# Designs tried in a protein design chat: VHH binders against o26223. Part 151

Target 1, 191 residues: o26223
Amino acid sequence: MKLLWTSQHIKVTVHIDGKVSKMDVLEAIKTRRSIRKYQDREVPEELIDKILDAAMCGPSAVDERPWHFIVVRNREMLEKIPEVHPYGAMVKDAPVAIIVCCDSSLEKIPGFWVQDCSIASQNILLAAHSLGLGAVWTGVYPLEDRVEGIRRLFSIPEHVIPFSVIPLGYPAENPGTRDLFDPDRIHLEKW
Short names: E, the ipSAE of ESMFold2; O, the ipSAE of OpenDDE; V2, 0.75 times the mean of E and O plus 0.25 times the DockQ between their complexes.

## First folded at step 9 (VHH)

Design t74 (framework vhh_lunsekimig_d3)
Fold by ESMFold2-Fast, scan of step 9:
Structure t74 (fold): chain B 191 residues (1-191), chain A 120 residues (1-120)
Amino acid sequence: as target 1 above (191 residues)
Amino acid sequence: EVQLVESGGGVVQPGGSLRLSCAASGFTFSNYDLYWYRQAAGIERELIASITSGGITNYVDSVKGRFTISRDNSENTMYLQMNSLRAEDTGLYYCATSPFESYIDYYDYWGQGTLVTVSS
């Protein structure tokens, strides 16, 4: 993979099976899949920085931007996540995980931080995919036991709410793409 | 609610064939990954074959080339075609599924199992 920077836009090229390809936004959205199996390869810090930049570019309620992120690379800490997250077993095998958090002190309108953190989480998944990585959103909020388990494990203060745990790495599986378009869910002019 | 019902098991001689079916209800079948597990007496349940919502298949080495997993989204049914059966293929075969794109829970739903006995 090679990233090119210009004054107007970022160009991304991905090497796939000996070929170079570019992924536009619609392709990224339509071909992204949850990935829970990862190669034993380090993810460069530069790619994590790009993913987190993308995460922070989403809209938020009244532009409150309440998100904070914990980047976990420590193997011992990654191995402890499944102890507090029943469906996070794959996290221990990932080279890195991002924990999306809400700093409630930044909240301007009660409750909308959930949507803000959801948008950030999806941007992480899409950005990772566009960069040749695989990722999966493992839900934390609003399950109280998971929220408190993650909080204790990562020393997260009381006013900060862990929202999701997203392991990521170079994919070691290919589930293929789905075709989910359902015109019966589209209503013209009224219900 | 997710429900899976297996059928097609039976007694067959070595070298024979069987086709297992898994009828599914209570979820959007086409969106889910589907699995066949086998459990022999005294042995932990093992993954035999999988087919993703996108149609990608995977097999454990011992059945590769002999078993074929497939899905029919219009009939909400998954199949396992088993050819060249061996005595070691004997076991209770379970259909399972997982909400692969779920961001909250990713766990298996199980059928009741169907018995396959390969004996001479």
Scores: ipSAE 0.455, ipTM 0.761, lowest interface PAE 1.3, mean pLDDT 87
Fold by OpenDDE, second read of step 10:
Structure t74 (fold): chain B 191 residues (1-191), chain A 120 residues (1-120)
Amino acid sequence: as target 1 above (191 residues)
Amino acid sequence: EVQLVESGGGVVQPGGSLRLSCAASGFTFSNYDLYWYRQAAGIERELIASITSGGITNYVDSVKGRFTISRDNSENTMYLQMNSLRAEDTGLYYCATSPFESYIDYYDYWGQGTLVTVSS
């Protein structure tokens, strides 16, 4: 029997009109947590669209925007992802996952695609959180076994590199707050 | 390193009571949610109770009214008070947490478990 989480565990208030309350960017950043447990609840397409819109708003090297996104809702496919991703067990429990990929043919400067896709991935996480969803970044690149596993599973062409798998759903957990500020990591003018 | 150590299991008659403990270390205990799972023989492990960092508790229906999850942040210990125990409560009980943010690894830490046997 699975524990049912009440909406009270979600610090995101949904307005009567079905709109999620706005979250400021600092709040989103500071309160975001990796969510690996999800409710048995579908994620509306509208929210995924908003998340993908946000994913494409980040900067990229010389504006190359090399990212592509595979939106996975098929239950069978979601259940197969853990087979090629040993630490992606939670994906099978999510109603949807986004696979962030790089099209190498779009690169203008070699190597910066990792930064570009990282920015896109982080924006997905923040946007999801701001919309009352939980998500987690499961790394694919640069681990070859995971890259090839995801490639084969989703028939991704050779010039396209799977970078991350991000399961999404309404959260069924509420990890506590983190205080990660470390003044020892701050150097003034010089190291 | 995150460590969880369960204790308090044993053999008890139906209607009896047990109190389980989970001693935690290797993370800021007060900042994270904690969970009790159990696994009966031949059955998948199931989440039965949770307590948030803020002290909000949740239970599966089968244990509601009988089990109480609590935490002592000063001692880095979580508890499960089990009353009115039933035969179907028999199993290995695990405490769990997921305190880390990593995009490489899945962090779901478990203890070794403590055995609870409810039998006449």
Scores: ipSAE 0.145, ipTM 0.555, lowest interface PAE 1.7, mean pLDDT 88

Design t75 (framework vhh_lunsekimig_d3; at its last look DockQ between E and O 0.01; V2 from the best seeds 0.00; counts 0 for: pae O 13.3 > 2, placed apart)
Fold by ESMFold2, look of step 11:
Structure t75 (fold): chain B 191 residues (1-191), chain A 120 residues (1-120)
Amino acid sequence: as target 1 above (191 residues)
Amino acid sequence: EVQLVESGGGVVQPGGSLRLSCAASGFTFSTYDLYWYRQAAGIERELIASITSGGTTNYVDSVKGRFTISRDNSENTMYLQMNSLRAEDTGLYYCATSPFESFIDYYDYWGQGTLVTVSS
């Protein structure tokens, strides 16, 4: 059993009989936060593989699966992203970023690729969180200047649309959790 | 529970100075990066200055050399000293705990703004 206590924050991690408790899916959804500060620590390739596997498990419109992923670890390239994505400044400090793209030639139903790539992007966030990593979704599409800037920077062909840039790493911050349930947003049977 | 309250706005002549404050409560102020934004009528909010939890500052070119951002973690307050004010500095000034164009989690907050008017 491992219990950690700090003077500023109290953290509790429970290890039972040498087995680490798996994070419940509802817990992962409720506790995932946007993480913009990362430790100076490499993210193993194995974890990136698991995250991308999870990203591709999402449903898509008529199973079109239009997504492609660019994994960026090169320091120079990560440092250039803020030049075309000013609110992505934390990307330069991340050990790795994933660019979620749509290959429009795979689109079977016009316009649903946005939902498809959103699903993949959220799965990346949840999978990273479940593996002890932190991530944040920085928006690219539909902001045309960002789309074209990222396309130029990474030599993305015109029929491929960069959708999001997701920096990730071991977190160097802990924003905690909150109860965001709002019953006034729930409408029974009709508005 | 979490609050950011801007103050210190007002009417000032060109070339004048104002000092804005952002008083924060309900979160661990010292661990967050903080931002000042401004919004002129009919224009989207624009980032003016930022300060990291470690004290590193950044400014957009239009205010560099005239504005100074600072923070006092013991008072949970961020400041923006604005000197050599120009008519184009007129607008609502907001403080925030995250950049405007990131997706935000609920506890990332914005203040309600303080109005700065530079006119003669």
Scores: ipSAE 0.012, ipTM 0.286, lowest interface PAE 8.3, mean pLDDT 84
Fold by OpenDDE, second read of step 10:
Structure t75 (fold): chain B 191 residues (1-191), chain A 120 residues (1-120)
Amino acid sequence: as target 1 above (191 residues)
Amino acid sequence: EVQLVESGGGVVQPGGSLRLSCAASGFTFSTYDLYWYRQAAGIERELIASITSGGTTNYVDSVKGRFTISRDNSENTMYLQMNSLRAEDTGLYYCATSPFESFIDYYDYWGQGTLVTVSS
């Protein structure tokens, strides 16, 4: 007996055998969408741990691994984030947010930390999606007002740069799929 | 270590009521979705009720209107109130949880079960 639970937008098929099909990497990448609406549900710590583990598995320049992560569950703090982040309105509705930061003291080569933190951020999104969560990348860096706003709000040291705020939760929307493949962006051997 | 301990099972006549309990430990109870399963003799285990961390409940059709799932986060306990019991409700009832919605089969935790027998 398949019990289909329809949460607002996520059909969770619980098979009697308990096997939920694991999402493969390509599926995760292709089907991931920005999710800005969340269910009134908490996110288990174990999921966050797995997401953060994934975030730390990405490559970094000369293996500098400059990233730090602030996990925010405090409702008051979540509600304050939109005050300093104009496009972070959904954060107040999320049960948890991850702030990705760079410790500049860990940089081995200047400037590559942006790539490193981007990779970490994207891995957070993909991992979240693969685990049945929704998330969205809200950019902080390089906008100075957002950087300083988040810095002040979370008492982030000067040598640490907030890079992104990623709210997470069980999805309460389904934006559908996109076809973003553009062959005109592919050049063979030369431009 | 995650532990789930079911209790409250027993023998009851048709039309009777039972209340099952599931005592949980070893995880942040309030953040987990919880499930009641049952397994009748010779039949595969079936999901019969769920309650999310947010309190949303769902039921299979066969128990709708008769069973009520609830949780007390302060006591780390989940309940199943079973009313108007039928012979077909006989089986071993299991409490379950999973931290991974997409991987329930891979990361499910189960109790030992409690036996419910509905017989005249």
Scores: ipSAE 0.023, ipTM 0.424, lowest interface PAE 5.0, mean pLDDT 87
Fold by ESMFold2-Fast, scan of step 9:
Structure t75 (fold): chain B 191 residues (1-191), chain A 120 residues (1-120)
Amino acid sequence: as target 1 above (191 residues)
Amino acid sequence: EVQLVESGGGVVQPGGSLRLSCAASGFTFSTYDLYWYRQAAGIERELIASITSGGTTNYVDSVKGRFTISRDNSENTMYLQMNSLRAEDTGLYYCATSPFESFIDYYDYWGQGTLVTVSS
């Protein structure tokens, strides 16, 4: 069986290094790469605000929207993250990091906050890419040592769970494009 | 489970050529980014060439135009064609891969290395 795909572009205006660029949603999704090397260059607060706005626009279970965000720009604090997160070494070199958290008091359906915070994390990555920035999701939850380390480092209350640490900045690497389409993972009408 | 095995190293004269191979197993080869690193005496390992699953290639300036990285997804093998070899190309050549898009942890998977000596 043959499937018919029509490609429609939803255009988004993006500012990259002071230049205006257009990237449609499919292009953003398909070309986003994890970025772990950053230029020594400040990220404007306006771009962080746009990224966090996009993060909060994701779907959530029963619209519980349990996410809270910590924006970290202080270099001394960024330098301490690798001490509590073994695979977060790149965070110390980033101009800013966002910590995605769940406020468990906002949870309406037990367990779905993980999906909510995953959606928020992916939206941060996509929004950053669309704005000419690079970012990477470094996992915290459900690793108890990382959860506790991040909580202590940033004075996070006991009812709030740090979910991910996402350093971001202007990219200092370009890993290139991937080809991931696997038709063997597509089943028509039944398994 | 991930294994990388290099071959094709040897002794060649300046101006000669060698083709290195890296045979891979234990992962979905076609979807991974692949790398060649070089380690010369007294120098840390340096990324000299990369190829993505989409076929995008990158090279360090010192080998650009002389070396060509390629992949054969049907054979789970990556290659480095080395032309116009120079004495400074002498070193251990490592193939590597990593789950670069992992959001939890990732590890660089390394081969054992293959020695290239450019001399008479």
Scores: ipSAE 0.596, ipTM 0.779, lowest interface PAE 1.2, mean pLDDT 88
ESMFold2 (binder alone), look of step 11: mean pLDDT 79; pTM 0.788
OpenDDE, look of step 11: ipSAE 0.000; ipTM 0.216

Design t76 (framework vhh_vobarilizumab_d1)
Fold by ESMFold2-Fast, scan of step 9:
Order: sequence, then C-alpha cells, then structure tokens
Structure t76 (fold): chain B 191 residues (1-191), chain A 121 residues (1-121)
Amino acid sequence: as target 1 above (191 residues)
Amino acid sequence: EVQLVESGGGLVQPGGSLRLSCAASGFTFSDYDMAWYRQAPGKGRELVAGITSGGSTSYADSVKGRFTISRDNAKNTLYLQMNSLRPEDTAVYYCATKPYESYIYDAFDIWGQGTLVTVSS
C-alpha cells in the first residue's frame, strides 16, 4: 500500500511497508559525517521527497514550523553559490542542494525560528545519511553577506530568511568515525 | 581548546632539507584532514600539501616530488619533509586542520602560530 499526501508544493508517495533499513537511529546519529565530495550521479526525486518529509517532522517552538525549502538541481545556479558563499565550493559539484529558509510571517515566538531551522537542517543530514547519501550543512544565517547573496541569487522575498545551504549526493569520500563522548561535560544533579 | 604547534623551521642553504612537525592537541587528531600552508612576505597564504584522515595525500605543483606530507596518529603529529629547498620556498609554514563538522567553514582553519623557513646562502 502506498501512502499519498500533499502540501502546497509537494506531493509525496510512500510505501507504508517500505524497504528494509538496518541502520538504527543511534548508529545513524553517531556515523553521520559531513560529506563534501560526491559521485557524478543524480539523486532520485523520491529520495529528496523523503528527506524533506523528515525535515518537517522536527519539534518547533509553539509548533510554528516556519521552514520553507528550495530544491536546486540547475547546474548554472549551483555553480553560482560559491560566489556568494565563501565556503560553499563543494556545492558546484553536488547533483542537488536544499536551501533551508524561514518564512518570518509564520513566526509565533520571536527568535526561535533559528532553532526550528537548525532542527530541520540536522534532520536533512540524518535522513540523507540513512538513505545512503552524503550531505553537508553550509551556514548562511546570521552572516549578512551570505544571507543577502543567497536571497538575491534565488529571488527570495524580504520576509523569508535563507538559513542554510545543504548540498547532497552519493558520497565519494569516507572520513571515518569520531569518538566524541566526553564525560567531563556531564554534570549529575547540579552543575 | 584546539591547538596546533609548528616546529622545525630554520635557516637552510639552497638544495638542503628540513623536516617540519606539527603537534596537535584538543581534538581527535586521527579523525581530521590536515594540511600545510605557507605565506611568503607580500603574498597570501597558499596550500602546500594536504593529507586526509585516511592517508591520501595532495601537493601543490610547485612542491611535487620535493616535499612529502605524513602523519603519525599515535603521536598526534603532522610532518612535512622538505627536500631540494629553493629560495622561493622561504615562508612562514602553517599547520592547519579542516573543521570536518563545521557548518560555517569548509576551508582549512589555521590555528597554528607558524614556523619560519628561510632558504638562503
């Protein structure tokens, strides 16, 4: 059975019984790495739809869910991103990028949209990893030059704030694993 | 918190050799790509050599065949073996690490103070 659902811009079809995934949530979180090198291979639209579905499932302050997403596949547009984002050079080599935006007209509580869009960005990275893709979060907000550069490049209206640019694709690198657990950062019962 | 300390620079004659070292602390060295940059007087910083966490190496065309980058993960140390040195190799050499999980920077961050290499008779 297929589950069919739509939003203002997105129509998604998902198999309820799905495909088998052997990566549990803790392993996905611990093994996700920023990937900046991609195979010369297209990412199917169905995987992008699954990633965007996951992006919208995060918690949100007062459930305001202010996120909007721009999906960029056009090569000429991807090649222009490094001109307005100094550390976005890898974007030109990615098959697709997602721009996470805040629609400020949806904001119910001032300032928490930053956390909402951070959650959406991390969910994109985790979902991509779980689907066999690699991705990297390249920061836009709160750097004024990057915000305005991305806004102009993608015709983003004044009430919408570009938050992050996330290129993704099939990984062409494996940076290995990290051991980051630090018990000195854990305080029992009080500081 | 993250600290890179370069050493091994000095005065050497053309055709000579030097070995630079970079002692890393404050992070899990084996997980990070490492690089050597240099900056000559009146020039910007340029990438000299890079080494990934997995051991793959890359070199600027100006140093290929003369310089060798290597790492010792057990000692948290990065090396640059410089052979057949030329006057144009004169520069301050910087150890750098790529902030793997940074969502602001994708270039190598240069946190070392540098070590001066002077190639002169």
Scores: ipSAE 0.330, ipTM 0.694, lowest interface PAE 1.6, mean pLDDT 86

Design t77 (framework vhh_vobarilizumab_d1)
Fold by ESMFold2-Fast, scan of step 9:
Structure t77 (fold): chain B 191 residues (1-191), chain A 121 residues (1-121)
Amino acid sequence: as target 1 above (191 residues)
Amino acid sequence: EVQLVESGGGLVQPGGSLRLSCAASGFTFSNYDMAWYRQAPGKGRELVAGITSGGDTSYADSVKGRFTISRDNAKNTLYLQMNSLRPEDTAVYYCATKPFESFIYDAFDIWGQGTLVTVSS
């Protein structure tokens, strides 16, 4: 593989023959699916770096950018997540998970950190998909039992709020694509 | 609007067989985990069999080896093949769906009226 171009933390490499192909944004959005089954295969750190770079590029209320991320690769820690997250059973089988957190000390406008962290979470899912990985968003906030369980498990300070847990890996399932366009949900000019 | 229509129930002798069908509409069927629940007279609802969007199956101990759950994504249909039926299998059988793209609660929802299975001599 030859490195042909760099942009900040993102590197474009091509096969030896010089050919490049990639998913465009609309394709990524329309074909991304939640993936809960992963191959027994490690995810390179370089791909996690690209995903986190993309996560931090979303719009943010008053540009407060309150997100922090915990990258979990430790098998024992991944295996403990289902104990504090009832619907996170698949996390124990993932090679890596990202915990999206809000540092409340960075919040400039009350309550908008939820949108900020939602945007970051979705960007993680889209970036993972664009890189050939599968991921799923498992909700933490606003369920207090999950918030406190995750906080204790990962030694998260009181001023930091765990928002989502996103396991990811190379997909071991293919659920296909969705046809969700519903014109009845579109109102022209007025309701 | 999610709609599930169960069919295939009826009266059958012990040791007989029935095939239940669940016709799904109003959602992208292939994106949902599906299940069969049953409720016998005077008892609570019991999960009988499940099948994920990816095709993995699971069964209650009471039916394992006798019942087979399957799906046909092209026909938007869920099936339950019931063999070696016993009087204790008598129940209303319900089709249930669980959203694959959910990021919060991950529990099966029952939408239909069910289909009655009666196993008697």
Scores: ipSAE 0.363, ipTM 0.671, lowest interface PAE 1.9, mean pLDDT 86
Fold by OpenDDE, second read of step 10:
Structure t77 (fold): chain B 191 residues (1-191), chain A 121 residues (1-121)
Amino acid sequence: as target 1 above (191 residues)
Amino acid sequence: EVQLVESGGGLVQPGGSLRLSCAASGFTFSNYDMAWYRQAPGKGRELVAGITSGGDTSYADSVKGRFTISRDNAKNTLYLQMNSLRPEDTAVYYCATKPFESFIYDAFDIWGQGTLVTVSS
């Protein structure tokens, strides 16, 4: 049985010229939240392009840039993702999802691709937020069942590893902000 | 660490009332949606009631009009007032919340240990 939830819409500030307001990087980082509820509203391609541009701007090990991105808008495919990702139910409600993948053939140093794809994924989240969108990182790697499920669903070749699925949309919730600063996690000069 | 601790369960006669509590810690309680689930013996876990961070409530049809979910943000506590209890309400009741920024789960997947409610004559 499904519960009916009311959506709390996040106000997106748009300039008079139709441009989304920009936020500084610290604001983006500090105010970003995982968004799992989305409006019934399409995300313009221009915004996805900007997000993907940001995703590719992060550093990578020896600049290997192993990432690939699958942009999914097809409703049928979005609805199938939860079947192989049991904790990705929100994906079926999103107008678009980005699947971040690693091409292992591009990896120069073994193992750093996880960091590379993480950086790309985080940049997607931050960019989305800065553009007035909501997103959530749903982990695929290293869970084998999810990796193989996404692989099969999207016909991803064996040398390419699906890493994360990131649904995006205009937010239909406002979880608020958190203060996660913990001075106990800071060590000066030594542990 | 996120913790949810349920209390208030017990044995009650049909038509009776109970009030469950869930003490939350390790997160900003007021910022998150909360829910009650229940699981009867041999059955799956099912949603009973939910409440948003904004205070909007939702109920399963089976409990609508009988149960009331509420929250006290100042006390970091979730409540479930159960009235007109029926034998079919017998279950372990769980408090649940969504993870902070989990990239593993998307639904209510942080749970307490549960509290047993038995409705029997």
Scores: ipSAE 0.028, ipTM 0.350, lowest interface PAE 5.4, mean pLDDT 88

Design t78 (framework vhh_lunsekimig_d3)
Fold by OpenDDE, second read of step 10:
Order: C-alpha cells, then structure tokens, then sequence
Structure t78 (fold): chain B 191 residues (1-191), chain A 119 residues (1-119)
C-alpha cells in the first residue's frame, strides 16, 4: 500500500519494495520534516546500516569522532523511553530508535563533542529522509533528567553521554512544507 | 524563546460570551501549533482547544460548538471565542505554543487569564 502523501509541493513516494529513494542533498535538506507518526512496518537492517554509515561520515573536531550509537528495536525499551523523556511519546510508536552518544574519552578538545554529535544526528535525519523514512530529533543533552534517565535505562557508562534519541520509521503523517528562510538573519560583511 | 500573554478574561453570567486573546512574541509564530488550556480550582490543567500552524482546529467535547479557536499570524495573536458559557467553564485559561520542528520540546505558557462564570 503506497501511502502517497501529497503535499502541495513534494510527493514523497515511499517505495514499499525497499528501493532507496534518490534525492539530492539540497532536496533532502529542504524537504526533511520531523516525523512523529509511523507505520506499523519494520525498518530493514540495511537501511539502518546506511543511516549509521551516514552518521559517521560527518566531520568532527580534529577528527575525534566521539560518537557511539545504540540501535533500539526492543519494544519494551522503546516503550520505556517516554518515561524518562516527557516529549518522547512518539518513540514508543517507532519500530526503531537510534540513541546518539558521546564517549568523552575520545574527546581531543573539550566541548566540541556537542557539535560532533549534532552533525551525526542531523546526518541521521537527512539519511533517513533520503531513504524514505521519517525521523525526529528528540533532545537529551544537556537536560540532566533526560541524560540520567536514558543513561540508567540503557546502562550507559558514566564517561558516555547520551545526546539525542531519534526514532525512525516509515512515515504515517505528512506535515507539509515549510519556508523558514529569513533574510533578517543574513548580514552582509558586518552585523 | 516565545512569550505568551493572555487577556480577555473576566466575570460573565451563564449564557454569556467572552473572547480571549493570546499575544505571542517570536519570529516564527506561524510555524507553531497553539493551544488553549484551562484550570479550574482543585483540578488539573486540561487542554480544551488547539490550532495547528496550518489552521486545523480541535476541541474537547465539553467546549465543542461553544468555543472557537483562531489565529492571526500577521498579528501573532491567537483567540478563543467562548459562547454559551457555563459555570463549569470557570477557571484560569492558559495559552500555550509548541514549536513544530524543535528538537528540544517545551511548552511555552502564558500567565493565564481568569474566567469566572457566575450568576
């Protein structure tokens, strides 16, 4: 069943046959939306592998690559995430979630790990979208209650910091298009 | 960060009408979903109406047909037209907004405006 979500401007054809959607990087960026509703459909491991590959392709400070990824498919665990993440309700409905973490022992320069993990997280979102999946970034760090909640839930070592939880699945919603271009945010030569 | 300020509350007799306003500050008001909540004395805050950035409205059953939520993006203002008010509608009414594409979810709340329905 091809759920054709017709937005006025972008037909996202979700190929049921596992074919990878081809879109250029600009299209992926411009058309990506946070997806919080998912089909009752499993995500193939091959797609997760591709997403994780993309997640690891981003730059990092002095190439420290501090990121680790927890792939969560267990229903019980997915259902527990909302208990420690008040706005993570959609995670329980996703077939899979990726938890992006930082291993602090891999940091070469303090503090840049946030940027590194952000880049990895964004690449996950873009890759997911390009593959016909929907995803949403749910922030964990730097909120202490969420960090500790995820840490306890997944037995994450103290030197490893959970950064984001990203549920993924075949989209069951169409949030439409958006235009967030703001010329007032652009300054020429000086502020 | 978005700031919300509610107004329009007051005392009204049963069967009367009030119009609440919620003025929002922010550069991307048009991309936010907006909500009206109310809290009666001794009762938890409840969602009563919502309007998406696209203008889709939803209501709880208790206010359906009586209340109308609307938004004016040009003025960064949301409204709640309340007709046929009842005693049970008495409470503090809150405006809330939720960013659509925020990776850190917070509900932004105003201070509330008091609505009292009494004979």
Amino acid sequence: as target 1 above (191 residues)
Amino acid sequence: EVQLVESGGGVVQPGGSLRLSCAASGSIFSVYDLYWYRQAAGIERELIASITSGGITNYVDSVKGRFTISRDNSENTMYLQMNSLRAEDTGLYYCATKPWEDYVYYDYWGQGTLVTVSS
Scores: ipSAE 0.028, ipTM 0.420, lowest interface PAE 3.5, mean pLDDT 87
Fold by ESMFold2-Fast, scan of step 9:
Structure t78 (fold): chain B 191 residues (1-191), chain A 119 residues (1-119)
Amino acid sequence: as target 1 above (191 residues)
Amino acid sequence: EVQLVESGGGVVQPGGSLRLSCAASGSIFSVYDLYWYRQAAGIERELIASITSGGITNYVDSVKGRFTISRDNSENTMYLQMNSLRAEDTGLYYCATKPWEDYVYYDYWGQGTLVTVSS
């Protein structure tokens, strides 16, 4: 942490950790990995707020922005998620999880809410990574058993659809990075 | 979806050899890390050998020097060459892959192939 001078403020305390620039964005996209092991450390509320702010900044079809978020920190509730999500075992060991939901009453165009909620989910993963956290997207929609299990567990209304469960925390594993660029998937001018 | 099918199991005498095969479909096989697991009666499933997409191999100590894992990306097939087989090697052998960034299932398993080392 350092005091910095700005044109708007004569003196500001800035946390460089979590600052994102143009090059940092590409690096964050390329180095983000799914993280399923977490340190026994609390994630500050201010970091969750930044992540959710980033989630809501994504593009949305007809600007419907149908996303709602449930922030789960209660250990008993986190421990119950694996009972309704077969690949959510790591959630019980996470300090916090975010459930991305669609409020169907906000839907202005049929079906695009899936893309909206995907965008929000990916923004959560990227924002978490940029802030030094690890996270993983565990899929809920369109698997009906998972959708209904999560709905019942968190008392989610019938008009709201749980889309993904994203546990996050300070990472306790490092899978490294991948280079997946495949020029054979790029077509110039025509297919 | 990734589908894995094992073959090559059977009955063999102690000191004998077998080669297991694991054929993959529905994926770009060459980018996947691949695993052989063994499940003996009454014992939980254990990882015995792995091979990365880059060809780096690892083995559990009990099979090191006796088993060799390999892959043929052109045939979408992984192999386990088992030499100097012991009664303790008896079990169901499963091939698996765990695409780290899979947000739906995470792991894909074959059906298993039985290896019996008769005393």
Scores: ipSAE 0.533, ipTM 0.772, lowest interface PAE 1.4, mean pLDDT 87

Design t79 (framework vhh_lunsekimig_d3)
Fold by ESMFold2-Fast, scan of step 9:
Structure t79 (fold): chain B 191 residues (1-191), chain A 119 residues (1-119)
Amino acid sequence: as target 1 above (191 residues)
Amino acid sequence: EVQLVESGGGVVQPGGSLRLSCAASGFTFSSYALYWYRQAAGIERELIASITSGGITNYVDSVKGRFTISRDNSENTMYLQMNSLRAEDTGLYYCATKPFEDWVYYDYWGQGTLVTVSS
C-alpha cells in the first residue's frame, strides 16, 4: 500500500439527518458551508462545550487569548438580535447562538485580538460542522452600530468588544459542495 | 530539553532597581516570544511584560515606564530591568516561553526568582 505519502487524519463521528458519518480534518474544512436554516431541535450542552473548547484551542498572538463567549438560548433574546444586526435574521430561528467577544484588558499586541477572535470564530464553525451541526458567522466588529447594539442588548461591559454572532443548530438545508481551488493564486518562489 | 533559569532577584528598598535575567536553552530562542510573569502571595500569576521574536514589547499598566524587557539572541538570554520599585512589586518573578515544536505549543517556565521590596 502507498502509506509513504499519507497524512494522519483525525476522524470524528457526527450525526447528519439521523445518520452517523466520519469526517477527517480536510473533509471538514472543504465541506463546511454557511447554514442559515435550522431544525426545531435543541443542541445539547455537551456539544456546545466541545465547540467552545475547540474555539479556545486556536493560536493567539503572544498567547493573549482575549476571547470570551456568551451562549444565548433564550428565545426572546435571540428574536431581538435582528433588530441590531441587519443580516442576522436567521438568528431568531436558531436554537442557540454564540457571541464571540474580546476582553481588551488581555490584549498584548495592538489589533491582533481581531485575528484571535477570527480564529476562534472559524474554529466554532468547523467544530459545529464536524459534530453534525450547521452555523454561520454574522459580522459585528468593526461596524460601530452593531457593536453598540449587541453590547446594549447583552449588557456587555465597556472594556469588552463583541466580535461576531454565530447562530447554530441542526441543519435544515444542504447547500452542497464548492470547488474553490484556483491554481492561478499560487506563485512559486516569487510573485 | 527546554530549560529556563531566572536570576537577579533580591531585597531592595522602595525606589531601588534590579535587573532580572532568564537564561534559556534547548529551543530556537530567536524564534519565540518570551514572557515575564509575577506571583504575589494569595494572588494568581500575572503576565507583566512580553517581547516578541521581532522585538515588539508590551507591559501591564502598573509597570509601564518603570520596567524594560529586552532580549539577547546571541546569548539566549532575556532581561527585565526594574526601576522605581514599589512594595506592590514584591513577588516571585518567572520567565516563560511557548515553543512550537512538532505542531504542538508547549508551556515552559523557570523556577522563579524572588523580588522583595521592603524598607
Scores: ipSAE 0.000, ipTM 0.087, lowest interface PAE 20.4, mean pLDDT 83

